# Designs tried in a protein design chat: VHH binders against UPF0598 protein C8orf82 homolog. Part 4

Target 1, 218 residues: UPF0598 protein C8orf82 homolog, of Mus musculus (Mouse) (q8ve95)
Amino acid sequence: MWPPSGAVRNLALVLARSQRARTCSGVERVSYTQGQSPEPRTREYFYYVDHQGQLFLDDSKMKNFITCFKDLQFLVTFFSRLRPNHSGRYEASFPFLSLCGRERNFLRCEDRPVVFTHLLASDSESPRLSYCGGGEALAIPFEPARLLPLAANGRLYHPAPERAGGVGLVRSALAFELSACFEYGPSSPTVPSHVHWQGRRIALTMDLAPLLPAAPPP

## First folded at step 4 (VHH)

Design u3 (from u1 with D99S E101T; framework vhh_lunsekimig_d3)
Fold by ESMFold2-Fast, scan of step 4:
Structure u3 (fold): chain B 218 residues (1-218), chain A 120 residues (1-120)
Amino acid sequence: as target 1 above (218 residues)
Amino acid sequence: EVQLVESGGGVVQPGGSLRLSCAASGFTFSSYALYWYRQAAGIERELIASISSGGSTNYVDSVKGRFTISRDNSENTMYLQMNSLRAEDTGLYYCATFSYTSGYWEYDYWGQGTLVTVSS
């Protein structure tokens, strides 16, 4: 739904609360309650996106295929409205925010808020990368020259919408596919110099490197 | 129209070997990267091996050292040599490439699949 379906959200909230009530975890967290109303007509929800681009309620104990959000319209709305969290609330723990009407949807991520999951390619159209389960509606031009394999964590990155940080993670399965196209120079067997894409030999720019911290994983 | 046809699947005992083939048509084979996916019952389809147009290969950790992907551009065929097979390797094996939609949006493009069963 537009904004997100109340039924979809209600089911996810029930699952998260049931899981939490049964498990009594000792994990420290920032204090919040899903659906809290800090002021009239405002509701706050808290989300997590994993390294596969799957979106969860943050307080869901089980984060797998069963519990991730799959509603296309919800995912498109959520990620289309995603921006840096400058709200003055939960900024350190939830660096991104998606505003959907009177809902503040706070997001934290395992790596990046944008995770590319699929390559959209055909003989008749320029290739695009789709992210976070949003299909054609959450797709941007594929720019093979701007792929960044990051030595510090062994992950692959690609440009993403500036509103969502300008750089996105390529999920492991897709990164594995795209890495098959890399060419390594004689001076560096661990860092590729070029990518071979559909008959073209393309030099890698490495221009995304300044946008990513040189942090150890995760 | 892109067509991928897998063959070579069958029943084999643990520790045995199989060679899968993927015959391709409808695109400039030598220009495209090619992929092997595996789907076990009740489990999400996973990418297990890939080969670039230039012949560079990648493998998922669970098959590295046991499986070898290769291609023959003159025959428009990709192969997967599977050695030291384990019960966990059982599944449908699909070959894939990303170049044609026939008017449909498909995020993964694959053939019909070939069944590999590792049983005692």
Scores: ipSAE 0.000, ipTM 0.113, lowest interface PAE 20.4, mean pLDDT 78

Design u4 (from u1 with E101K E106S; framework vhh_lunsekimig_d3)
Fold by ESMFold2-Fast, scan of step 4:
Structure u4 (fold): chain B 218 residues (1-218), chain A 120 residues (1-120)
Amino acid sequence: as target 1 above (218 residues)
Amino acid sequence: EVQLVESGGGVVQPGGSLRLSCAASGFTFSSYALYWYRQAAGIERELIASISSGGSTNYVDSVKGRFTISRDNSENTMYLQMNSLRAEDTGLYYCATFDYKSGYWSYDYWGQGTLVTVSS
């Protein structure tokens, strides 16, 4: 068998933190109406993405697998057009915006707006990480050297499109798969030094750390 | 119609400099935030620099201190001054702006892209 290792303990923290996001409570402080039209032919919608990469209408009372958006074309369009919100509207509460035709789609996130959900790997192609349920169309090169296990929250991060903040969260189920490849040094049982990937022993750069807050949540 | 035209791309050696320009027409330039995106082969377009209508700037960490975004509202032109160029800066550079004005459909507007190649 196996006694608990630093890798197993770190993974347990990731899974425990992920489970908390299923329960939302509290009153929304900003004022809006879903589908509001400040001008003819303009519609505004407000969205929330959780730590599992599931997209919701922000004002949904229940946020679970049943109520999240699942339409592939919509998810691809939404996240492909995502960028910082410089519209002059709702910037403080919704830091990202996706423009889809006549729709302004404001987004806030639990952790990061990009959440990696799947590893896309085949024998003939370089591996890629897919995010937010977008499959092949929302996939970027997998860069194992740049994986960042963050000790402060027990979560795993990876580079993401800069338009969406440059760093993305790795969903807990995928983080579990990738964590099996980590190597821990004798002086650092909770932070890995290397990742073993496709027969290579790769040193972790930790270059994403400055992009992530180390402070506890507000 | 909104139109964005990039220029200034080329081939340079590592450590070299280039200045990209984005000439804009068809909208009130001074009222819009403007963006530079980069697309390397096999990679999604990434936002590398932005400038608000008020002049506030943001940069991706890999270009901070090396690239400078600026705008000239009298010329309807946005610039990207690129210094200390590295091989990893190679890619297609796109300027973009996004319609936030009430009364119209909200669309992304992109230039055609200009190629920057940094060869060793």
Scores: ipSAE 0.000, ipTM 0.152, lowest interface PAE 17.6, mean pLDDT 79

Design u5 (from u1 with E101P E106T; framework vhh_lunsekimig_d3)
Fold by ESMFold2-Fast, scan of step 4:
Structure u5 (fold): chain B 218 residues (1-218), chain A 120 residues (1-120)
Amino acid sequence: as target 1 above (218 residues)
Amino acid sequence: EVQLVESGGGVVQPGGSLRLSCAASGFTFSSYALYWYRQAAGIERELIASISSGGSTNYVDSVKGRFTISRDNSENTMYLQMNSLRAEDTGLYYCATFDYPSGYWTYDYWGQGTLVTVSS
């Protein structure tokens, strides 16, 4: 029912954000079977990425370092093909989709689908941030001016590929190190105005703020 | 082979003190930043404190002024001095170190954890 279905989905997201503080309803129950085939030669799989950027099968009983996906080639393929889920299937529960040949790989996330885990810094190359265990193959230019410390949840964000929402979470260990470089002004002692990076004093743009909803209360 | 071994956890009453130790082997200790994480029941691991190779320290707001991180490069050991302990400090404490140039999860190194229980 395009294009009305797209408009309805966008309106639903805006409405959900407007009513988030008052919403105490249970989560939507999703019924699926890993590897299900809704039509010939199509397989559907369901995944979850946590706040540390670790990828799991969604129905994994245990989600820890042992059970997360570690295969570099798989992680690179999965995250490089990630896009918003506009398939008409499982959109409410799995907002992102990675198409790998005949496989539809649905993804839900704890915070953002892109989670930056490492700063790739060397004397020979411009610094980059790597995400979700993909090493150099899943790395984008580090833009310190665009770092966003979000007061609502105490987390740090950075630009990410547009196809994955344009904003990614910086993992806590990396965020802690990068936050040590922040400078606070007299007019705003709780929100940083600048970041100090490689001998430069860089003004923060705060341009990512409109892309992020306020976090629910703890 | 990188190894991190925590010790020093135990049961203490509110207002008490504990010193945690992290003994490291298998890497050039003095060249790495080191971290303390806390895992409380029902919540995910949280970074509590860090110390750089140069000795610069950082803390989450909830422990500032109460916890002190330090390192002894001659003994390849990192410490967390915990004072004025509260019930909310209860959890498993992990030490960790990371290879920044690697960009892979397999280069994250974690200890086994040591349990701290603050109860009366």
Scores: ipSAE 0.000, ipTM 0.182, lowest interface PAE 16.4, mean pLDDT 78

Design u6 (from u1 with F98W E101S; framework vhh_lunsekimig_d3)
Fold by ESMFold2-Fast, scan of step 4:
Structure u6 (fold): chain B 218 residues (1-218), chain A 120 residues (1-120)
Amino acid sequence: as target 1 above (218 residues)
Amino acid sequence: EVQLVESGGGVVQPGGSLRLSCAASGFTFSSYALYWYRQAAGIERELIASISSGGSTNYVDSVKGRFTISRDNSENTMYLQMNSLRAEDTGLYYCATWDYSSGYWEYDYWGQGTLVTVSS
């Protein structure tokens, strides 16, 4: 069972509500109230994860490093339980859902729900990618052969847990560091063929491409 | 204690220039990659320029050819030279750095931001 609703979320909810939300024409999608109870003993909360892997209450006025969730236990619990939203509620606007006891935590994302933020590497351990600021508890093996630079948007992707769609975004700064290791062939100056990692020349599989949506029209 | 302090922001007309500085303390500056982010009111923070520990640079397409990132390891300072400024460049400019080995948000370090306003 999941732990009870935490103080971190209650604090964030208070902070979000203390900041008046802007009303903007054309941005209205679905109506909800943070902490709403559609049935007894059920609470619903709505979240947003940006392209840097920072988690926010969806209705937060300010979305910056100061206002994002940083509590490790909360982040680990939230992202460990993340699944596609097949609940029949808010599916179009919030495609992912994290269930914590009687709490339904709906998530929408700027790009992917899993955003890799850190490369955990030491001399004694195989490298791992950590996502969404969750440290070692939200880390998976780094598979350099499966890195996918997507020409359509200029972003870098890596395998992620299947429950969260199987592919995750690599945040901009980490993507910059990893992309320095790419090798381009003379026939493909915009698409790399190999990655050089820890003295090895590794062919890119490009196997994640079918998991990502087609580029939107210009 | 790691600290990053931005300076050099201000009000400038379109076509003007500004030079931002990011003064760093509390870590081995030369070993870290450093980043400039930009955030306009009501929109998400975007990475606009980066410089690796080895000096390799990268830029978002909208600033290529106009902005130049550099670092001075002897002064523990990173710079952003901004030329041919446009109204769309208006925003808060943050410098940032982090140790990728940590995995935790508290080891990501951000400055307080410096405001750049491009207005005629």
Scores: ipSAE 0.283, ipTM 0.642, lowest interface PAE 3.4, mean pLDDT 83

Design u7 (from u1 with T97R E101S; framework vhh_lunsekimig_d3)
Fold by ESMFold2-Fast, scan of step 4:
Structure u7 (fold): chain B 218 residues (1-218), chain A 120 residues (1-120)
Amino acid sequence: as target 1 above (218 residues)
Amino acid sequence: EVQLVESGGGVVQPGGSLRLSCAASGFTFSSYALYWYRQAAGIERELIASISSGGSTNYVDSVKGRFTISRDNSENTMYLQMNSLRAEDTGLYYCARFDYSSGYWEYDYWGQGTLVTVSS
């Protein structure tokens, strides 16, 4: 089945530019039109990344594997330029912003804007984690000592680029594989103390915990 | 062409046992981690068990101690031995292979599924 993912992405952006403004439900209401131009030669687009690291146009009705962006170069450019949204525009609803030429690409996320999808490892290379489908171009060193299993939601976290919040989610299938390496103490069956990696027993630092939202109040 | 074919499903009484097989072709079997998923009526597909290329295993809590995943690299086959079956184990069982090396959203390869029914 064709067309190629790059052609589908470009077509989706063209179609989105003609859509009317939408409003969000909740305490804060946000209205936008995909491709809106608040000033000459500037276009604004709105995106969503899910807990599997799949990127969508925010106003897409269906969000599944078929409808997510798969164009490698687009994903690399988008996530490489991702920063906290301090633009004064849509900050509450879209906490991250990727500036791509004359485009402001606003992003909201289900969990974290960086979601690790793949472990890149070979006999000759140090292991790296790739995020959001970006392959080697969106990969950072794998730091097993800094893995954070969060008891509150059952999810696994790992360091991410500071520009994108410093902590990323590990997608469920990859987290399941990495969790096989954890060691639990008798006094803490739900929080591991160590990870076993490449023949080494490594103490978990838990240094990422302050970067994640606090658990709901008791 | 990558192909995964499940077999071994059937109808059993609570407390019974079944052994599922996943026959693989079209790739270097020994190089890949493999997975068993379960799809029950009205709920999303759930990861049940995994086995790495090196033979390390992992299980969802609900099946630990009852299910055993294994592989035979000489036969290109992965197995799921299911003991002490419960009504909640009823569902379609799928084997899966994911490509973690490409960095792309390459095909997640799934079998056709094999039905397991636990009923009195």
Scores: ipSAE 0.000, ipTM 0.225, lowest interface PAE 13.1, mean pLDDT 79

Design u8 (from u2 with S50T; framework vhh_lunsekimig_d3)
Fold by ESMFold2-Fast, scan of step 4:
Structure u8 (fold): chain B 218 residues (1-218), chain A 120 residues (1-120)
Amino acid sequence: as target 1 above (218 residues)
Amino acid sequence: EVQLVESGGGVVQPGGSLRLSCAASGFTFSSYALYWYRQAAGIERELIATISSGGSTNYVDSVKGRFTISRDNSENTMYLQMNSLRAEDTGLYYCATFDYSSGYWEYDYWGQGTLVTVSS
């Protein structure tokens, strides 16, 4: 029972991850100064988002809950304007770009640029997943049938805005909560077949599998 | 559709000269500042020359006095005259223009690049 094959993966995100890994290993260096101005009308800043959806200045020496950006309006503006980096600048090291007025905000990520942090559910409204600390302003419909637990890395994924690659990571704490709703079949105790949500037994589509990288060969 | 097309790259000996051209279409050329960037192997793209809509120019120190940027608004073309070329000038040369008035990155426009090789 292996995942479906024969679909085109998101090569931009795969290549960006590979290039970032090479840079971190010392094979390639990237040089910048925070706030640099290469031409009139621009200021350039460099950011990093971790597997918890926390946003940092890329050159921050300590990356934890204390040092991450928490300003709601900034996070909403930053992530709502996020697009693939086709600027011709820093594309290898920073695969995403958010333009905020006069600022080019380059972004690299540990896993995905969209990381779901909260389930927004109420008795009167359809559930939504919020990402990267943006609250209700950065929320999309929760589609339980499209949850993808990836055996290769033990992580959980969900659809995300197409502008940010179409697939987002569910942060570990939220993934643990959602995984309690999974049903495992007798033929595969490690790969769920269904999710139990709001009194319904829903078959998992596994349609996101082709968009995610396979485990590296041994 | 905004397009930028570079030409004029080639192989030249140290001390030689080349003139690069950037042909633009799809926007009001005369209203925009224009830029030349250089990408050397293993190095990030560097801004080397700028020209404003009013014709004011600026250069990175390494090319100052050797390179001249100019524009012809009647032909929608920007030029880079490169004199006294050095081995370290080798690289891909890109033309670019930017419009951040609306804050959209889709207004970043780049050419395909033209290769300049300076070798003895």
Scores: ipSAE 0.000, ipTM 0.103, lowest interface PAE 19.7, mean pLDDT 78

Design u9 (from u2 with N58Y; framework vhh_lunsekimig_d3)
Fold by ESMFold2-Fast, scan of step 4:
Structure u9 (fold): chain B 218 residues (1-218), chain A 120 residues (1-120)
Amino acid sequence: as target 1 above (218 residues)
Amino acid sequence: EVQLVESGGGVVQPGGSLRLSCAASGFTFSSYALYWYRQAAGIERELIASISSGGSTYYVDSVKGRFTISRDNSENTMYLQMNSLRAEDTGLYYCATFDYSSGYWEYDYWGQGTLVTVSS
């Protein structure tokens, strides 16, 4: 394949750099108090989402299935209001923010803020991917052509709401199931060219790559 | 920085042989698939051969049985042994590797190319 023009390269790099700033890469040290009130009528809380899509209070000492948030309505409200953190506060450590009334809910993540946990399918409906424990209320159309296997980390990605970064992680158990459908072309056994889904042979677009960190091989 | 440097091109008579080398640096060579592309006069680059990180190989039908791709992970070098060369094999030969973490052709790494001319 012939490589694209320099103008397209520059745009891809700009998009990748923008998404890196929002990737939950919290490298600076910060201090906060859960429920702090920096101004009247404002409360700030700090959260963490792991690679399984489980949501925790950031300062929770134990992060496992028992201690994660499981309340459906809370999860739906939290993730449906998620946006990039441009508040001027904690942006480097908590790249996403969910505004719920008087609450600023800051979020950092292990990988992506959206983590797909379930494939929702019925006989009459197009399949959807559900994320972060929100069931049908936090689901988007499943687009097999847009699945992105990332060679650098061995993880699988799928489109997500633009407000939450446009790309979501597919949790490992679901990724294993979906990856069974991949076909590998002449390039290598590590990089699929197509996905076989519901009797169709679908070419992978790789169009999500500019939305993820673009790092040269180490 | 990622660099791919081809060598071994030249002028050869029909039926002759050449060995191309691609020296790589700046990435974890053993973890990536590597590719040889050819650009003949008047056409776009086409994939000729590839080798996976595990050593599995692919060849287009026109070179199968005549060309052999190999890799030496200790030397960070990929090779293309070309035998029984034909006039149709004339072209610029590029080595390439693709970082699917970026998934986009602009993030892919290409060498400068080495010219192979098969002529009587």
Scores: ipSAE 0.000, ipTM 0.082, lowest interface PAE 23.1, mean pLDDT 78

